# Ledger of designs, part 347: VH-VL binders against o27280

Target 1, 266 residues: o27280
Amino acid sequence: MDSMNVPEVLEIKRIVEESESVKTFIFSWDFRREVRPGQFVMVWDFRDEKPMSVSLIDPVRSEIGISIRRVGEFTDRVHGLSEGDLLGIRGPYGRGFELMGRDILLVGGGIGMAPLAALADEATARGMRVDALVAARTADELLFLDRLEAAGVNISTCTDDGSCGFKGFAHERLLTLEENHDMAAVCGPEPMMFQVMRILDERDVPAQLSLERYMKCAVGICGQCCLDDTGFRVCAEGPVFWSQELSRVREFGRYRRDPAGRRVPW
Key: E = the ipSAE of ESMFold2; O = the ipSAE of OpenDDE; V2 = 0.75 times the mean of E and O plus 0.25 times the DockQ between their complexes.

## First folded at step 15 (VH-VL)

Design Ad3 (framework fv_marstacimab; at its last fold request DockQ between E and O 0.97; V2 from the best seeds 0.86)
Fold by ESMFold2, look of step 15:
Structure Ad3 (fold): chain C 266 residues (1-266), chain A 118 residues (1-118), chain B 112 residues (1-112)
Amino acid sequence: as target 1 above (266 residues)
Amino acid sequence: EVQLLESGGGLVQPGGSLRLSCAASGFTFRSYSMSWVRQAPGKGLEWVSAISGRGGKTYYADSVKGRFTISRDNSKNTLYLQMNSLRAEDTAVYYCARHDWYGSFDYWGQGTMVTVSS
Amino acid sequence: QSVLTQPPSVSGAPGQRVTISCTGSSSNIGSGYDVHWYQQLPGTAPKLLIYENTNRPSGVPDRFSGSKSGTSASLAITGLQAEDEADYYCQSHDSSLSGSKVFGGGTKLTVL
């Protein structure tokens, strides 16, 4: 347990600029530590530690990729790093996505496409048909489109401002698309995920949703990632939950908690 | 390669019945919604009916509702259209068409002719 | 009386540009449903020409282009060629007709 709780210091092998605000940091990885789509890692910059999305899982090249959106001091510092610089990585943690059937729908908002890009690679490798609804505020923030296309994923885009694809929210676009899926995987802003989950539930499509909460320990001890009403710990029982599990959660889609535990709106 | 092959067309009297079939191959049939689309001689395309990939949802144009029944057998990769109470206005070439995710008809059969005449 | 309205015919000389309109309403194109276009050569089944408003399937030349704005869509054909003489149909979904697929009335393109 001690080795699992201590960050390993890894050299940044490559940096991919995914957008003006998102970079993917690629590291050599020993796959004796298995990584599955939907799991997360804690990234340590020697001052602070934050959970980050695994967006690339490549056992053939012995690499993982971690996608990071620049949103504050920690991520600003990490975005200032170069190839050859060091980061601490601990994990992976959490429950990943489970694939079933032959037809999967992915619905991703912003950086939420990161774990879904990894899932798309696994799904296409299994011979599944993958349809992906990729959402962002603007065209410049749409992530992983070229990679998804190269993998054979069918893509629909939507943007809040209409600069690319459907103008509007992901759940509004979803209502205008065909329904032939065995399952769905959803990751993005929690209000978006709530609205998408309601549509998928009405359509009787089994859905898995990936949540974000404040995390400290990442192994289920400290309680900072707990959900109201159920006691589910996002770092231990999640971050990926089935929609049925989330239907019991009062806070989902209504509010979040800051590091002090206070309720704040989405 | 994707193939859609219609059969079952022919000459029938008004008030009669006819059953069309569409044999599908080259793709995972149950993953796709399917439609029947018809075209009367010298006229435009008219959507007739659709069925979801798993078969749980069916849709009909108002002109055929109550008279036509769409169905599918996913174990045989076959789409059907049961046409009852046929009218002269139903005379047309009937096409089998596959839906893509965006709602277009990306593959079409060659069509089968239905003639309703006394 | 189709819910999607196309001109019955359009014509142009070789090398010219023509457009074919598809006019809908708030219950179809105006609700965000995609517009798709089909070419039907004489004696053949329709062929998908444009999907999701603007996308071309492989094998469709870039002189065919689609657009959508408000409640209307348009197919543009540049560099008109004799083999473009065909019937053209737009298609969408209309929620007011029991959630049904709908075609425009069709447009016969004549290359002069």
Scores: ipSAE 0.753, ipTM 0.879, lowest interface PAE 0.8, mean pLDDT 89
Fold by OpenDDE, fold request of step 20:
Structure Ad3 (fold): chain C 266 residues (1-266), chain A 118 residues (1-118), chain B 112 residues (1-112)
Amino acid sequence: as target 1 above (266 residues)
Amino acid sequence: EVQLLESGGGLVQPGGSLRLSCAASGFTFRSYSMSWVRQAPGKGLEWVSAISGRGGKTYYADSVKGRFTISRDNSKNTLYLQMNSLRAEDTAVYYCARHDWYGSFDYWGQGTMVTVSS
Amino acid sequence: QSVLTQPPSVSGAPGQRVTISCTGSSSNIGSGYDVHWYQQLPGTAPKLLIYENTNRPSGVPDRFSGSKSGTSASLAITGLQAEDEADYYCQSHDSSLSGSKVFGGGTKLTVL
């Protein structure tokens, strides 16, 4: 058995309140176990287990951060925790983002900015030019703006209600911005990602997109996160996919499967 | 420090040709779209032409379409504007300007004067 | 004449607040394109003053501010100083002109 599949009980070292609904939980991490932006970990609160993206990778401080949005019973419990409390963490799992070129475009929506924030840190550390389109429903849901700015990232915001930045959706905002990117990384609501991917394809910009599906084992065994027509397992072959790969996935941007395996539209 | 330096301006007769150059330094040239913007004496700013960072896309104002050609050599960090069939109304200071991500011109050259007169 | 419309001139006394309007249409400002502002001092090249409607580049004093609403934008200058005497231009993008950048006609600001 691989030791990475056994949850390690870790103490919450620090909690950062990113927004009203999002907290980042900081843990000490042994970086002999490599972790990359776009990968996820399974978070266990000793009652339930959920996949969460890594949003902070800090080898200097030997820390990782996991950003969690309050969306249900599990996350409600986790949000009730304090510094010093314990969580089980196993991983990391999945395929992370691959950086290419010198100019990278990040397009994120809501909590989808979590893995992109980590990617931004890596990209800027490599001396890349990073442009980040940060989308949310409202201004108070925009994530990691100060962090991105501090890293030297060029930021553009858009909100559904126009409370901050461009009023509208990310794909609409994208059409009004300059191009000249070597690569794009996208993460957020799947309808957003679908539209953004279409635009990027038209612009001949290579794109990587991080998908979210119901995930159980995280090790490619149970098949709960298997994508129709391709057999791609989000936990094993993903969650980061190239646009060319997703072009083969019929369900992308159209529907998903719920925990019971039923097709549910977005 | 970002620097843009235009050259190639001068006096030319109507119907003549002129080639402007803009030498760029202090940034990764290929990463940015570039434009030419002109200003006739005592008049306002007029966008003339733009080219994408990799040079694959070019854009022109209607007033210069078919007569002007924008190009770039990223190996030399240089922007060009080939101006043919010049007219008196093309008389202006020509600026090269860098595009930022938002579509603004965040850096400008000092400009080079083009005078079309018989 | 210009795609974007600005008043030809505005004036104010030192210390006063002045506003310069920029009126576009549904094909540029109204279509979601940002408005940018430039300051051009006499005998010099333009410099970026405001980008993305409201943002100031480094070195631009906070007494300069931009706003955008509907098909129009506005540049406000508070605490007017003699050194602010210049031409000011708004700029945007027009979707109907094949990727064309568009400027306002410019506004001459006189400090009395």
Scores: ipSAE 0.926, ipTM 0.957, lowest interface PAE 0.5, mean pLDDT 96
ESMFold2 (binder alone), look of step 15: mean pLDDT 92; pTM 0.945
OpenDDE, look of step 15: ipSAE 0.906; ipTM 0.947
ESMFold2, look of step 18: ipSAE 0.722; ipTM 0.867
ESMFold2 (binder alone), look of step 18: mean pLDDT 92; pTM 0.931
OpenDDE, look of step 18: ipSAE 0.878; ipTM 0.929
ESMFold2, fold request of step 20: ipSAE 0.716, 0.694, 0.696; ipTM 0.868, 0.856, 0.858
ESMFold2 (binder alone), fold request of step 20: mean pLDDT 93, 93, 93; pTM 0.946, 0.946, 0.945
OpenDDE, fold request of step 20: ipSAE 0.925, 0.926; ipTM 0.957, 0.958

Design Ad4 (framework fv_marstacimab; at its last look DockQ between E and O 0.60; V2 from the best seeds 0.70)
Fold by ESMFold2, look of step 15:
Structure Ad4 (fold): chain C 266 residues (1-266), chain A 118 residues (1-118), chain B 112 residues (1-112)
Amino acid sequence: as target 1 above (266 residues)
Amino acid sequence: EVQLLESGGGLVQPGGSLRLSCAASGFTFRSYSMSWVRQAPGKGLEWVSAISGRGGKTYYADSVKGRFTISRDNSKNTLYLQMNSLRAEDTAVYYCARHDWYGGFDYWGQGTMVTVSS
Amino acid sequence: QSVLTQPPSVSGAPGQRVTISCTGSSSNIGAGWDVHWYQQLPGTAPKLLIYENTNRPSGVPDRFSGSKSGTSASLAITGLQAEDEADYYCQSYDSSLSGSKVFGGGTKLTVL
């Protein structure tokens, strides 16, 4: 077994409170173990193990950051930890985002902005122009705005309730923004990603979208992360897919699966 | 710093032609849609024409359709406006303006004067 | 005749607050298109003053602010100064005009 397939126990170096419900946990990391934006890690709290996106990739400080939204028992326990406490981390896993051209559009919903924040840092470091549409239900759930602004990213916000920025859905806002992009990266609620993908396809903008599915092994063995009809494994062939790959996937945007494999609505 | 420099204006008789140029510097030209905006003496701003960053889409105000042609050369960082069949009402200062992502004009040139008179 | 309607003029004394309205329709501001504002000092090119309804570019004083509601937008200037005397234009996008950028008719601000 590769050392990346067994959790390494790491000390929480620093905790950043991103919002009332989202914290970023910072760990020291030896960057001879490469990490790409869009890849994920399995986080183990010594009881359960869950996939989480890397939101910070900082080789200068030798740090990675993992952003976790409090949504249940596992994430409640992790949110209760302090600097100096231990977590198990295995990975990274999966296919990350591929950068191309000079002009990139990011569209993120909620915690989906986490991997896109990491991508924004890499894109700006390469001298790309970065435009980011940041979506949430409410203003207090908009993530990483100060960090994106400091990186020189052009930001537009939208909220379902209109408390900040454009009132409405990300795909509605996208129709009222200028187009000039070589590629797009999209991550967030799957219904949002489906609608955004349709607009980007019509505009002939190559798009990469990051999917969430239930995971157990993270290395492609158990089959719990498979997509209907294609056999794509989110942990192996994804979590980042090109839009043309997803156009073949019947379930995308239409339903999700629980840990027992039962179909549930989005 | 971002700079836009218009040229090619002058005095021309009705029915004549002029070609305006706008030299761009200090930014990645192909990443931005560009417009021509004009202002007749003593009047307000009037949008004239726009072109997408890669040049694939062009747009014109009804008052100039069929007479004006917008174009760009991204290898030379230059925006153009070919003006044919000029009329007295085309007399104006012509500005080139850069679009931002939000649909506004974040940088303007100082303009070039076109006078159509005889 | 402008698609976006602005008052032709407004005035105020130094230190006062003035507002400039920009009234549109369901095919522009009411459809969710942003409003941008420009200041044009006498004899100069327009300068972006407010973008995306409320945001100020670097170098624009915070006494300039924008807002949008329904089919209308507003530019507010507080602490009015002599150098604020200029023409002000709102700008948006109108879907009914074959997808065209549109300006308001302009407002001349006079500092008394």
Scores: ipSAE 0.718, ipTM 0.872, lowest interface PAE 1.0, mean pLDDT 90
Fold by OpenDDE, look of step 15:
Structure Ad4 (fold): chain C 266 residues (1-266), chain A 118 residues (1-118), chain B 112 residues (1-112)
Amino acid sequence: as target 1 above (266 residues)
Amino acid sequence: EVQLLESGGGLVQPGGSLRLSCAASGFTFRSYSMSWVRQAPGKGLEWVSAISGRGGKTYYADSVKGRFTISRDNSKNTLYLQMNSLRAEDTAVYYCARHDWYGGFDYWGQGTMVTVSS
Amino acid sequence: QSVLTQPPSVSGAPGQRVTISCTGSSSNIGAGWDVHWYQQLPGTAPKLLIYENTNRPSGVPDRFSGSKSGTSASLAITGLQAEDEADYYCQSYDSSLSGSKVFGGGTKLTVL
């Protein structure tokens, strides 16, 4: 087996509290193993394993960051960890974002901003203009604003409750913004991404979207992350897809799979 | 540095035609929507027309619909305004302006004067 | 005539605070469309002063501030300086006018 598939036990160097429910765990990383924004790693707490997006890629400090939202038992345990504690990390896996052009639009919702934050860093480092629409339910759930601002990203915010920025959903806010971009990268709740993709298609803006699915093996073997009608494996062919690819995916924006693999509505 | 330079203004008789140009530099031209905004002497700003970055969508103020045509050549980084059936009330300084992401105009040219008079 | 209504003129002494109002309707500002402000010095092209209701572009002093509420927006200038004498325009979008960008009538600011 490829050594890449064996979890490496890494020490948590530091923890950044992004919000009440989101923490970023930072690890030393050997960049001989390349990692791209949009790729994910499998995080192992020696009991269970979950896929997590890479939210920070710092070749200078030889570090990566993984942002984790507290949503269940596994993440509860991980959120209970401290600096100096150990986690198993294997990867990275999947197809990351491809940067093209000079002007890029990022549209993120909630924890979906994690991979986009990493993408923003890369894009700005390349001298690209980056606009980011950051969406959340409430102001307190908006992620990475300071980090994005520091990177020179132009930010527009929207919240469901109007506690910060535009009151409404990301797709609603997007309709009120100009289409000044060569490409877009989108990540967040799938209903959001579905609506955003429609708008971007209408505007003829090439778009990449990162899907979230239950992934078990991360190597395209188990099939748990297969998308209906296409056979796309989110862990292998994704998680980043072009809008044209997702247009072929029947389930996109319509339903999801629960941990048992059953269809459940959004 | 972003630069916009208008040209093509001048004196024209009522009913005549004129074509304005705006040369853009310092940014990825095709990525940005562009507008023409005019200002009659001693008057306020009036939006005239807009075109999407790729040129697929055009918009016009009611006052110029059917008479003016906005276009662009992204290979030349140039915005155009074809003005036909000109009227005295079209007399103004015409500015080309770049759309920012938020719906405003973040960069303006120096303007070119169009005078419609018999 | 203008879709957005501004006072034709305002004045203030150096160091004072002045405000310029921009009154719209339910089809523009009231519909949730953002307001932008421009400064036009005599004999020059307009310059973006405030974008997205409250934000200042680089180079714009913090004594300029924007706000939006309901169907109206406001530009505030504190510590008024002689160099602030100019015309000021608000701008937004109106969905009832075939998707038109719209300007206020402009406000002439005189520094006494």
Scores: ipSAE 0.744, ipTM 0.886, lowest interface PAE 0.7, mean pLDDT 95
ESMFold2 (binder alone), look of step 15: mean pLDDT 92; pTM 0.943

Design Ad5 (framework fv_marstacimab; at its last look DockQ between E and O 0.93; V2 from the best seeds 0.85)
Fold by OpenDDE, look of step 15:
Structure Ad5 (fold): chain C 266 residues (1-266), chain A 118 residues (1-118), chain B 112 residues (1-112)
Amino acid sequence: as target 1 above (266 residues)
Amino acid sequence: EVQLLESGGGLVQPGGSLRLSCAASGFTFRSYSMSWVRQAPGKGLEWVSAISGRGGKTYYADSVKGRFTISRDNSKNTLYLQMNSLRAEDTAVYYCARHDWYGAFDIWGQGTMVTVSS
Amino acid sequence: QSVLTQPPSVSGAPGQRVTISCTGSSSNIGAGYDVHWYQQLPGTAPKLLIYENTNRPSGVPDRFSGSKSGTSASLAITGLQAEDEADYYCQSHDSSLSGSKVFGGGTKLTVL
């Protein structure tokens, strides 16, 4: 076994409460090991292991952040941890986002904003203009607004219930915004991403989208995260894909796999 | 300082032509859509034309469609409005304006007066 | 015959609250497009006053506020001051006019 695939036991340096259901866990990181926005790590709580996106990359403080939404038993346990507690981290894995051009559009939904927040930091640091459409079901689920604002990102919010910003879905809001962007990065619920991708294609805006699938090995061996018809492994060829790649993925936006690998509709 | 400066206005006879320019400074010009907005003396604001940041898309009000042409030279940070077949009703102060991401006009020039009269 | 309808004039005394309405349709405000407001002082170019329905650009006093509901929007000015005397325009986007920006007819605000 490659040593790079052995979880490193790290101490939680800091915990940021992003929302009622989302916490960011911050760890010291040796940046001799490169990490890019859009990549993920495997988080091990010494009982189970789950893939999590990197949401903070801070070379100055030698830290990374992992944002985790409380959605099940594993995340319940992790959310019960305190600063100073330990977690196993291995990675990073996968293909991250590629920045191009001067003007970029970020479209994120819910926890999907995690990798996009990291991307926003990098983009702004490079002097790029960043517009971010941040979507959530309700206002209290909107993530990283203050952080994005502080970074100089132009923000548009969208909520299903209209509790903040545009009432409706991200793709609906996107249609009402100006479209001067060199590229887009998208991450969120797959139905959202599917609709957003269609719009971006119509607008001839190159787009990268980050998929979420059940990943077990993270090294392209187990096949748990394979996409139908293409053979793409989300952990190896992704999780970030170009829209042209996803256009070949039949299941994208249509169905997903449950933990047992069964097809279930969105 | 972010600034827009219109030029090219003047007196022209009906049926004549005029070319307006708008010089942009203080921001990355190509990153923003631009519009021309006009205001007849004592009247309200009327949107005339818009062009995307890269210049790939143009839009026109029905009142000027087929007669006016909006263009831009991003290498010169300049917006243009070619006005042909001018009519008396085209008499107005013409403003160039920058679009923000939300579609608002956040920056305006001082305007240039166009008078169409025999 | 502006796409967006505004009252031609409103007036108020110093310190009072005034509101300017902007009525659109299902193809603009009702379609989900944002409403923006501009202040035009006599002899000057318009200035962005409110963007994205409710937001104030830097330098705009909090006396100015915007709202949007259904097919209409409203600009409210509290603590009316003499310098607020100006023309005010609402602006949006109309999907039925080939991607056109649209303005209201403008409202002349007089401070009594």
Scores: ipSAE 0.894, ipTM 0.938, lowest interface PAE 0.5, mean pLDDT 95
Fold by ESMFold2, look of step 15:
Structure Ad5 (fold): chain C 266 residues (1-266), chain A 118 residues (1-118), chain B 112 residues (1-112)
Amino acid sequence: as target 1 above (266 residues)
Amino acid sequence: EVQLLESGGGLVQPGGSLRLSCAASGFTFRSYSMSWVRQAPGKGLEWVSAISGRGGKTYYADSVKGRFTISRDNSKNTLYLQMNSLRAEDTAVYYCARHDWYGAFDIWGQGTMVTVSS
Amino acid sequence: QSVLTQPPSVSGAPGQRVTISCTGSSSNIGAGYDVHWYQQLPGTAPKLLIYENTNRPSGVPDRFSGSKSGTSASLAITGLQAEDEADYYCQSHDSSLSGSKVFGGGTKLTVL
């Protein structure tokens, strides 16, 4: 790895259990290193390093929060840590969300709500009207509901199994809700984002979507995060893309790549 | 404080016309779809017409299509209903109502009475 | 055809529980559209009582509750009080009608 950045070793200040499978790790942060909603950091556990979205940006308390879902070896090890333990953090990296207008729609699936929670805080602080469609497989996996409510966000939930809110997929729920938004921000499973993007395009709502791809360097050198046909690097030109940019991307919504770079279906 | 205030009701003969207005205050008017809802004396609520927040989409109940026109002026925070070719069955209190994101009517005016008779 | 059907009237004594049904179809409630409820006191404009099937706006007492199942919805009022005597309407959206919004016929609640 030919990296220009070295992780800063930071103490875990607090751990918030967001769900059975998701924890938010909070660190003191010097905001001379500015952070925007939708940017990510590389989290290093002294063995491996993975990109994680920033979910809390609090300059007043000098804190950031990074929400991590338990999905494999790395995240299992990180979930086993306690307050006072150390992690390496480098970043932030990537292009964050841009706010426009006065009325914003957020559509988040699972852990995809993490960067959208940070965006909701900024949008409400600007006095925007924020509507959030929060999706998960089950009620227990719906994230950040109390935080969104406290920020004054209008919330609608949907779950695959119908245990909370609308039973079904986010794009199906979206069709039953009112349309009056200047923009949308979308993050979650790529099939969900593809279907939501179709609806938003038909409604002529400018949309920004946050993609996940495998990353190694995070600074655009190694090429591991490139999207097929365009050469966009998720770590540099993204992770947040406008829907117009994604309309030219062959792989979006069709397949993904595993950490080894192999094409796999959704 | 969010408020809606209707005006323009009155007595009109069949075949006549009226224009209703609804003045909105206390919220960003362009962000919300708006409806007219009417209630004939002693009867239930009947949705009449709706318009999107930016004004690009309009909707009408079958009973009023071709006779009524909903419009809005977002620079004046005002909703309108132009009612033409009025009939006795159009006699009702007409309410101005704001849509929330879920499609409920979360804010109502006090209504304005339209009476169509000879 | 697609209509929201409510009983014309219900009654109960003070302190009792009453329910008001709202029966729809596959083109409205059954298509996933929410049900909203309104209270209309005599001589007044309707007031939103329940939105998104179960949620109460600020200022609505918790003795009012809503539910939805299949193609039907229900409004429950517990601890019935004299001032609850009013007309109650359900409302949803119907995808088969040229108009987008639909109300039930209304239910007159009488407190005995």
Scores: ipSAE 0.751, ipTM 0.879, lowest interface PAE 0.9, mean pLDDT 90
ESMFold2 (binder alone), look of step 15: mean pLDDT 92; pTM 0.944

